# VHH binders against Formyltetrahydrofolate deformylase 1, mitochondrial (PURU1), part 21

Target 1, 298 residues: Formyltetrahydrofolate deformylase 1, mitochondrial (PURU1), of Arabidopsis thaliana (Mouse-ear cress) (q93yq3)
Amino acid sequence: GESLDSSVSPVLIPGVHVFHCQDAVGIVAKLSDCIAAKGGNILGYDVFVPENNNVFYSRSEFIFDPVKWPRSQVDEDFQTIAQRYGALNSVVRVPSIDPKYKIALLLSKQDHCLVEMLHKWQDGKLPVDITCVISNHERASNTHVMRFLERHGIPYHYVSTTKENKREDDILELVKDTDFLVLARYMQILSGNFLKGYGKDVINIHHGLLPSFKGGYPAKQAFDAGVKLIGATSHFVTEELDSGPIIEQMVESVSHRDNLRSFVQKSEDLEKKCLTRAIKSYCELRVLPYGTNKTVVF
Short names: E, the ipSAE of ESMFold2; O, the ipSAE of ESMFold2 at other seeds; V2, 0.75 times the mean of E and O plus 0.25 times the DockQ between their complexes.

## First folded at step 9 (VHH; framework vhh_vobarilizumab_d1)

Design r02 (from q05 with G50A D56Y Y100W K101R L105I D107S; at its last look DockQ between E and O 0.63; V2 from the best seeds 0.00; counts 0 for: pae E 6.9 > 2, grease 25.1 > 24.2, SAP .688 > .668)
Fold by ESMFold2 at other seeds, look of step 9:
Structure r02 (fold): chain B 298 residues (1-298), chain A 121 residues (1-121)
Amino acid sequence: as target 1 above (298 residues)
Amino acid sequence: EVQLVESGGGLVQPGGSLRLSCAASGFTFSSYAMAWYRQAPGKGRELVAAITSGGYTSYADSVKGRFTISRDNAKNTLYLQMNSLRPEDTAVYYCAKTGWRYGPIYSFDYWGQGTLVTVSS
């Protein structure tokens, strides 16, 4: 209940709060009152209560004055509510104050996903810090992507791999100071030992609509099979190939009028858009665990 | 790299108390659920207590009312207060972290080196 001072206009900044707990009466009221009592204004509020699960999920977007409600006090106030309701998850992000997520991008030969992500990142549409790009393929310095990386001071690490040696300990060292990994068409399967050694989220892009079409399904094979619908799936990586929780899926129609070139172009467009949207959703705290292998995506 | 370093183990008499600590580094501690596991001689590893990022706690039936799990996010430290200790609590105690931020709450795939707790007369 603080009034706006007439002598100055406050600088209001956006905040996001995600909450996951056992369902109970009054959660929304308590969370919204926390924000309003500090003079914050709620811009959006999403709630999901699944049938017969007795759990509550929410994501709020709000604007607040960081002089009146300091960043550390935002954490403390939401933590008090989280403790009251025994929250399973309670996370605040304030993009203008909080450090951006640090990521590394892994790829093999094809760079359409990397290029899209770099352009969105340059335009301010992907809220991450890219620490490095890692590939098992060497690239010439005069290519578009390599010039971009050099211009922006993003290291490119060539890690020569074979079927017998995936060099995963070298990759682990390169990515030790990241918040999560992005597989932007990295065609080597990460081992269980790598996943345990990394210990943080890994997000992949798969050509196709999972859980159907697991594993490799090269574009030529799909084209020759005469499919009428193609898709892309972005998901968390687990030890089970292409089985992790799905973040985003996209589809596109194809027909007899597509030749192999147009078919491949449509497929690549789906993959780059799907991955980019998934990463943005993750960074905006829109992706929450649900059940054993599902997600809520607000 | 994820690092979990346990301390505070030792020898105690039945009915005594110990506080275990786990110093965590290499990840955003406040974003992950944490747990204590134990492994008695000749037995498999079992879950003792867990705590979510939001502070929700759960306990094995054998330790409810005697053990308290807590976390200090400012110090990146997980604790286990162990009261009314029994000989059956003798085990190596491991600090554990969930493998993924958004994965199932009790899928704890990362462990420290362990700290030995011995309860004997």
Scores: ipSAE 0.031, ipTM 0.488, lowest interface PAE 6.7, mean pLDDT 85
Fold by ESMFold2, look of step 9:
Structure r02 (fold): chain B 298 residues (1-298), chain A 121 residues (1-121)
Amino acid sequence: as target 1 above (298 residues)
Amino acid sequence: EVQLVESGGGLVQPGGSLRLSCAASGFTFSSYAMAWYRQAPGKGRELVAAITSGGYTSYADSVKGRFTISRDNAKNTLYLQMNSLRPEDTAVYYCAKTGWRYGPIYSFDYWGQGTLVTVSS
């Protein structure tokens, strides 16, 4: 029949649920029933069950009425299922209710990644709050980037560092209230003590295809070797340099018609796109641990 | 600053029980997997028990059925209940935290100072 009260207009909001447990019969059915029982509607569902590993990964996107299914009840309902299956991970995010991730951006001289992230952030395509930008290089206040930061009230902290004094205690204080860090071409190596003191995820961009082409200047190495393919890698930072789990990699063809300048330009374009995509994937709960040093990226 | 402070260690007779606690601060405790490791004199550290952010537990074969790991997210505290203790359980016990938010129970990179458990007559 027809509605008797046409003034009722529920507001539907998006939710995301990520689930990781030992594989078992009926997991998708139980997770989907949880959402459907509360009137939610699934808009997307990704599943990965690796061969010979007896684990289950899923990510669902759904919409729901937060009046009918309150945020805390969403947590409780999925936690009940998580306990039933002994889940290794069960995480819900509701972007319109949950606070945005707070991040700090660290960089050195090159700002191509910072600029790309700021543009995506301004466009609403990067769902974070940027608490500050930290660099070991001072920048002139009359540049477009510095004017952008001032206009949006984002502090820029110049932290003069040396190899002998990385000033990591100063950096830790500046970033203590962030959810994760982004190394947007920060060229100082973060120590194990820094990583322990920070105690949260750190995501980096590397200017080459890891694990190959390690070193300080992969673009020059690739150019001198006459490669036909260059790339960039975004990964989690661990105590082992450039060896953390990879989130995103991007590649581009090059040829004999490229000089070193065009190689570098192409590499920088890959880096900014690669890092930005990795951060977006992380914030959308698309990145999950897999094995000892791998990721599932939905 | 991430801090993990263990307590509850001591001397106990074989067959006895002991409860270890780990007070955690400087991070969103409920978002991280936690573990207990131990190190006997002259040996490397070994995993004893782990608990994910989602509540899944895992135990070393040598302690299954005797030890229970648990967490209290309201108090930011990790526990290890140790029953039926044996002399080979003598070790320094360390509270550990993953570096990854939502991290796997096999990549514990952050450690406390440890608490000594001695099981002897």
Scores: ipSAE 0.020, ipTM 0.449, lowest interface PAE 6.9, mean pLDDT 85
ESMFold2 (binder alone), look of step 9: mean pLDDT 82; pTM 0.845

Design r03 (from q05 with D56W Y100R K101R; at its last look DockQ between E and O 0.11; V2 from the best seeds 0.00; counts 0 for: pae E 14.0 > 2, placed apart)
Fold by ESMFold2, look of step 9:
Structure r03 (fold): chain B 298 residues (1-298), chain A 121 residues (1-121)
Amino acid sequence: as target 1 above (298 residues)
Amino acid sequence: EVQLVESGGGLVQPGGSLRLSCAASGFTFSSYAMAWYRQAPGKGRELVAGITSGGWTSYADSVKGRFTISRDNAKNTLYLQMNSLRPEDTAVYYCAKTGRRYGPLYDFDYWGQGTLVTVSS
């Protein structure tokens, strides 16, 4: 084994480190020295120091040889630096070693976000394990989406809902072993009891540029009003509708050359891209809490 | 000052039972989600069971049906009833208080010192 190490190029794998502490002199130097001393190469480094908060946020991407710098030692080395600076957070992920986040997808009738997420997931571009798909709408088994889910062993759960019974206890049981939830056009409002019961992050997609246009605003109304910009917002869910911290927003220009169909198509394209981007950013440790209702998104 | 003090660990035979307790102080216990984590030698810390402020529970697959998490808000105490114990349940068990979380970073505000559970093989 040792002889092969000298004759074979090392396999380098990506790592991500997120750090959050009170601001001090030399933090970046110390963190970068940690990586370099172990033979790692930094590929990207983002820093944010907000005014008047005396706080430091960073996210680094690097590649390293896991034989020279074992996964547990990576944690230990960053934790010793975290202790030196009294860090509030020091988190490492190594996507090729660490288990993927487990998610469940909730939707109602429209599946454009689900379809995009399944395509990205199949292509290896969405770093999650999808435990199940839950909907308040039944779907025929011969549809492309249902055949896709069956082929990949992803359960689809139809949970019929009414105004009198949203069946949140049933949904909570189905999702209890996930890392976070994704509302991919789930048109039922989750109660405060559900959110407290689940106790983990829930990420939603909203049609429109929040905080404007909270709630429903049908595409036809915007089209008839002659708007020149349309948008989509992906955000964390809280008890207050459409008011949680924003993760990603996207915009698209529209004009008189758009008929209703092309207008709707552009809107749906924004929603699926915005949601997919938000989930990827979340899983890559790019989304950090900031202030009362804001995020840093590296 | 927030404190979480675990108790009830010990040595048991396979198939035996233990009940862990976590006495909480220094915060409004009823307002926070609580959890039990465990850490076996040479492994990372893993979630065993969680309970929300509203009383909803969740479990790791490896303990489902054998372990029961509960809370007594009047006594500020979190419990873990462990039945049908197996050698792979051997670990230090930690009581944890969760806090605000937006984003993939965990906010585990406070951890107890842990209590050792050893299941003889």
Scores: ipSAE 0.019, ipTM 0.366, lowest interface PAE 5.5, mean pLDDT 84
Fold by ESMFold2 at other seeds, look of step 10:
Structure r03 (fold): chain B 298 residues (1-298), chain A 121 residues (1-121)
Amino acid sequence: as target 1 above (298 residues)
Amino acid sequence: EVQLVESGGGLVQPGGSLRLSCAASGFTFSSYAMAWYRQAPGKGRELVAGITSGGWTSYADSVKGRFTISRDNAKNTLYLQMNSLRPEDTAVYYCAKTGRRYGPLYDFDYWGQGTLVTVSS
């Protein structure tokens, strides 16, 4: 507990601003002056201007006094600059004031990504509210993961699916009050109708380095093929399987000294780290659309 | 179910005017930025004009000063007033709503079926 006197020291809080418009002279100067004129201090500033394009991307991190620069005025001031540059894309987050993103987690049999996310969430390292966990596999109530979910009041929904009925309307109802959806090894393909009905981002984890190795490539087959490099890819879900914009990729070398167990463990470690980093980057406004099927990841 | 229904397209002479409308349903219209896109034959889809939930507007350079985007939140309707039309404005015009399809910035995540605008002499 802290108790601060405004005459001694103000409480300074972090803010994040992302901006996208047509490139023009003076954008950074105008944006930085907006922050400075209100007594804010910039802690970090990233800019990307693609070669041979006339577009500008930026992400700034700053601290400010919310008494001197109220949250609603922050929005208004940046929107005025957005209009000056003909931009639609100006977004502010203030993590200490703004609500956390709400997510639902979908998985099938394997829970290594779920377990990692729950531990990071418990430790305060994943800034989300987890509304529920949904799986097409029933789990015994006395398992460690189920005890964890019960202890923290996170519902687990078993949704029995078949090839002919993936129960997507049931899933849509369960996730309607979320900001985005996380597929933590959910092995059912979400239909175009599901994606349209949900209407928000869906983030997946894939075993392998996309665009290579689209679809399934079981660890045993990769191990028997003698690959020397393994990877994991976290990406946005689209109607085309494993083809959406990539958010994060991770790689690791393997060798003849790996047996199947160590090979699988390395793969699972990559997947859980890759997915959690992608979600964190998303929540911090670091992941921006770029081109047809690319991202800027600040 | 999100639904965007465009109307008002047609054939017009150079220098003429058209007013496009887009009736929206299935979402809270006033909460989203909206836009008009167009696609000419052999070209990609391009942004024509956009309007935020708060009423701020943006225009492609090729239409600035000739086109006006507006919205009526009470009627859930988006408009595009097109004046001084030129042959290069010939395209299918699409109404679009925003979402955060890929991260925090606006990508448009739903389009209508489009309305054809033909400008020819």
Scores: ipSAE 0.019, ipTM 0.336, lowest interface PAE 5.3, mean pLDDT 85
ESMFold2 (binder alone), look of step 9: mean pLDDT 86; pTM 0.871
ESMFold2 at other seeds, look of step 9: ipSAE 0.005; ipTM 0.246
ESMFold2, look of step 10: ipSAE 0.000; ipTM 0.223
ESMFold2 (binder alone), look of step 10: mean pLDDT 87; pTM 0.871

Design r04 (from q04 with S27F E31D D56Y Y101W; at its last look DockQ between E and O 0.38; V2 from the best seeds 0.00; counts 0 for: pae E 8.3 > 2, grease 27.7 > 24.2, SAP .743 > .668)
Fold by ESMFold2 at other seeds, look of step 9:
Structure r04 (fold): chain B 298 residues (1-298), chain A 122 residues (1-122)
Amino acid sequence: as target 1 above (298 residues)
Amino acid sequence: EVQLVESGGGLVQPGGSLRLSCAASGFTFSDYAMAWYRQAPGKGRELVAGITSGGYTSYADSVKGRFTISRDNAKNTLYLQMNSLRPEDTAVYYCAKTEGWRYGPIYSFDYWGQGTLVTVSS
């Protein structure tokens, strides 16, 4: 601002604000003025007002000087506006200051989603702390994924399960310090008691386009059926199988030129990309609940 | 309507103990996750401890080993036992309730009590 020393430019950091309330005249003006009045600069602003529901959703992305607008004052200023509008949801995140979300990853035999997430995490493209990896399959210590986990100090927990004993109390204990769970091809169905006991979000990847194709639809069967479109769906887990709110979907065309191997590779590529994108969107505050079973994804 | 009424706050010496209570009504208490938050002067609210409807507990790093969250489903009451209190624990403490699990980013619980003041000083 008015500095004369060797520190001419302030350190500007990104902030995100998400707002959900009953629709009213002037909300955007008030929210944007809050940021501008503190010398912040808006880089992006998304608004959604659904038809016939009289509700307002927004997500703003801005940069600001945390010396001029301290982190606690950011909370207070937005909370004042939230009170004025009776907001249902008002959340600020400042990624460079706020603690990263802590997650655990659950999987069974197939690890293509785990590997992709670990690579994105290592590259700084997933803003999470991974507390552990849990699987109902034991893995040899000399595999690439196990060496990766050991190198980064991420515990791997083998929890042998059967259809009659899912060992959900053991899993609950292992994940008690997490902010949410990621099912990266975990092939056991989590019970309603597990979901109630955990009490936080669980995000899954499904190998198809929900709500169609619920349950298993193995790649071999789709290939033999001659489908021309494949997909993947990442969604929140609820007690009803494969029916929770959808976060991200991806599709790709397939044709007679695909053999089984290339077909499977395309399916796996969709799954790992879809899940990774869903987790990133969640951590960036782009995913908001909407209605009974829908989402707003900014 | 949902009501959450905190009690048990007060003035206490460093190293002392307090037990906070939250009387809950207007919902089936045993079905919901509950939490304690606190807000120190000039700061935002922070999570202190949580307990799921299934009884699993979690704690902020700053209070682990000193505070214990518990629930009595027969009395519709949430508790926070606070031991080895420090001046840094001075805050208004809030009881919070969820509607269940949620779809979207993790943030504060949906229902809040009015708070009870805890002051730790000599």
Scores: ipSAE 0.013, ipTM 0.265, lowest interface PAE 8.0, mean pLDDT 84
Fold by ESMFold2, look of step 9:
Structure r04 (fold): chain B 298 residues (1-298), chain A 122 residues (1-122)
Amino acid sequence: as target 1 above (298 residues)
Amino acid sequence: EVQLVESGGGLVQPGGSLRLSCAASGFTFSDYAMAWYRQAPGKGRELVAGITSGGYTSYADSVKGRFTISRDNAKNTLYLQMNSLRPEDTAVYYCAKTEGWRYGPIYSFDYWGQGTLVTVSS
């Protein structure tokens, strides 16, 4: 028997749950029953059990009535299951009521990735709050990107750097209230001390398909070499340059019909798409650490 | 084997202070985000405060300005300084650790201790 007014339809909202534990019999059944017992409906369920390492990963998408299953109770119910299985990772996100992840964007001279991310963010297609943009290059206030930032109240911080002073403590202070950091073509190497001090994820975009072409591979050099494939890689930053776990890779064919301009345009289009998809996947809880240097991307 | 052992709970008057400690073993403490959770009688478990491996902190709105999370990586110990305690802070407090490598958003903790009871009552 329903205790609510029968003329009022419940408001159903989406939830996401990510689970990581040692593999065991019945995990999916237990997690599914948790959702179903509260009147939730599963819309999608992804599972990965890697061969020969006895771990279980899952990501579920569901809809539920937050009056019947309050946000804090959702956490409690999944945390009880997490404790039962000794889970390595159990996270719930409810995008319509949970705060968006806060990010800062770092870049140098080229802004194609920044511009793409700002447009996707404005269109509601990038589920983040952008706290600031940081660059080691000053920009004129009348440029399109600077006017965009001002209009939307996003600070732009010019941080002049030299070989002797990378100003990493200044950058740390600017980004301390963020959930993760995005390098949108930031051409300075972040030190191990920066990474330790920040202590949260840093996501980068690299031109090329890692692990090959580490340390950069300028578009002109690839063009002159006559390559037939170009790529872009978005990955987590670690102390070892361009060696962190990969989140997303994209590839595109090129041919003799590309001149330098079209080749560069294709490369830039790959970079901006690759980075944007990686950020979206991260924010949607699709990216989990796996092994020593791998990811699960649901 | 991962072990988290909480201590420092007890009975305290409203307005009083307690400092909780969590001794951690079985893992490289400095590599992991840590948190305090609490569970009041008849209520669900809630996140109280979290701290990343790099020392960045976050707090539930109900405890901001009153509680301070900290870590001593040399002693493998997590702390929660609780000031201006209120009856609604009465709960079992759990130390929590996430598993996995050092990257990923701090959005879940997978290991909990046995808990330490904090009672705030006249």
Scores: ipSAE 0.013, ipTM 0.252, lowest interface PAE 8.3, mean pLDDT 84
ESMFold2 (binder alone), look of step 9: mean pLDDT 82; pTM 0.831

Design r05 (from q05 with S31E S58Y D107S; at its last look DockQ between E and O 0.36; V2 from the best seeds 0.00; counts 0 for: pae O 12.3 > 2)
Fold by ESMFold2 at other seeds, look of step 9:
Structure r05 (fold): chain B 298 residues (1-298), chain A 121 residues (1-121)
Amino acid sequence: as target 1 above (298 residues)
Amino acid sequence: EVQLVESGGGLVQPGGSLRLSCAASGFTFSEYAMAWYRQAPGKGRELVAGITSGGDTYYADSVKGRFTISRDNAKNTLYLQMNSLRPEDTAVYYCAKTGYKYGPLYSFDYWGQGTLVTVSS
């Protein structure tokens, strides 16, 4: 190319809107008309109305021109609709403008989930700010993961713990400036007092398909038992161990062709993928709790 | 069986105060987020205030600085202190509970029957 005239196309940016209210006639039409009236274009729209529960859930993805529809006006326009329907929840995120969610990562000895999350974060595929990494295991400063953390200015906090002293007050202080926690193979059970003191969501990865295989079930036992399917589950943490609402589950086949090493590798691959997908879905407002212990995942 | 019973509504002059209560039973109160909603005549329901299981609070802009949500976990009771009441605060006020333990303030599946607040000379 040569010199062209100075005309340019408008820059369009993505937005997400999540809406939850008592079900009523015309909600989808009103929400979609709001976006269209401002020149926005809907790229995706999901709705769920549970059977025998008079509630409405939706998630829309759209693109819009932030010069024509400023960020604060987006909030005001959706707030007006939320008031009209008495919405139980109405949330807008505009990823290119809004601050990313802040998270802390907790782990013990195994780092396969941490490493995957750090790589996805570096590649721009995990939309978070990582405030720190906390572990009950000390790591040498010359390891690849520790050098990665240092290079990117992410603190690593070694918090030595025992069964008699889990040091939960120390952990609470370290994570007070986060939007949610991620347990990336943290092998200590968080107490009800920790959960109450933190007061925000905690997302865990479990090495099996819940509700089965709660607690520790060594990979060797599953391998020796000759299972044909293995799985991983990412879920919200509640006071009941491994029983919180499930966000994501993944499975993979295993067979006689797997030795113990390949079996463990497949399990670890499931865990890191499952956790990463769950966190991404959560940050994109795709995970909506409903019922007693269920989620909608749009 | 989850039960939420609101009380404390009534007739109040502008500038007055009321305290609403919601007696909760059938669940471990301290583990759930709670909220107050209101519905004015001819309008939809709107969020007034919410409180997480961890004690974080949220308020509608129209009530910030005038209303205070609180909870007493020992008494299984949710409160809404309403000060400097205005005619536009006239509504039926509802107590609401989230559907699962330690859940965020965006899924309220259990509701009370409401208590009427009228602000008029």
Scores: ipSAE 0.000, ipTM 0.265, lowest interface PAE 12.3, mean pLDDT 84
Fold by ESMFold2, look of step 9:
Structure r05 (fold): chain B 298 residues (1-298), chain A 121 residues (1-121)
Amino acid sequence: as target 1 above (298 residues)
Amino acid sequence: EVQLVESGGGLVQPGGSLRLSCAASGFTFSEYAMAWYRQAPGKGRELVAGITSGGDTYYADSVKGRFTISRDNAKNTLYLQMNSLRPEDTAVYYCAKTGYKYGPLYSFDYWGQGTLVTVSS
């Protein structure tokens, strides 16, 4: 027979580079020359230099031939520049070569965010590996979501919780082989001990435009108050409730023409889209915390 | 309020040694990455050394092998041991703390007032 793989040269593949250092003359030129010298082509370049902070942030997207510029050489070449500028952060990802981020999804009763993430993941639009789904609510094995998880080999872990025992040690064991956690409407507050024990990012979805609507269950209250805008916020979890750096916010107009059902449906649509976009941005290296509680989102 | 107070700067001869300290308060010290920066006259700030919450260290090429960053989480103190000092090391040295304690991406957003190190005959 014949082998098609033996006859075909590799095609160009995308790479992403994120760079953070003290601001200095010539950084963009040096980073651009690095890519161009290896035959790469920049498709996008974003730079942020905040006022009065003397720092430089950049994110570049480029395409390159991995035969001519091998993956390890890409790291070495950018590291040389990082050393020149004393960079605090120099990260390369090559999505077609590098391992995807491993995540676990935590939820309680409502599954609209989980379902959206699973569909985006199945369609190849969410670049993660989902190691498991964890919930403090048991679900019937013949439901669509449970059949989906079984079909794709994604474990579902029911962790029965009480007010006296949040089962955080059990959850820590289940998620220790993950790169970050996603709270897809998990209605338990994670303790400071959990966050320290996990030691990696936890990303949440909140109903409302933080900081104005801290806490839970604002949809009915907002409807009764006659608001004209509703929102959702995805943010990093810290020990202080709903106060971590914001990754993504989305807003939707509402009016007197919305009944409670349509109002709630718009809210749920915002939540699932907001969370999904936040996770995608994080995995594409678009999210850089800066300042006390701010982010750059390229 | 985050407070970072540097000490241990002074005048020293070339080839000498100096140990800088940074007393930290207003946050849980052990959970944050810390760094030393310096600013020489007429230049921008540059990273000298960094240390993660887990103890991994990073050094600028110009100081590698001569400087050692360390932390004492029990005393909430960051250190910089500076050996084989050169006139080019003359600068104001700043203690710096990240703004967020977890994640693959960091920004050093909190700074002390600085301590002057002068290396001259």
Scores: ipSAE 0.013, ipTM 0.388, lowest interface PAE 8.0, mean pLDDT 84
ESMFold2 (binder alone), look of step 9: mean pLDDT 85; pTM 0.857

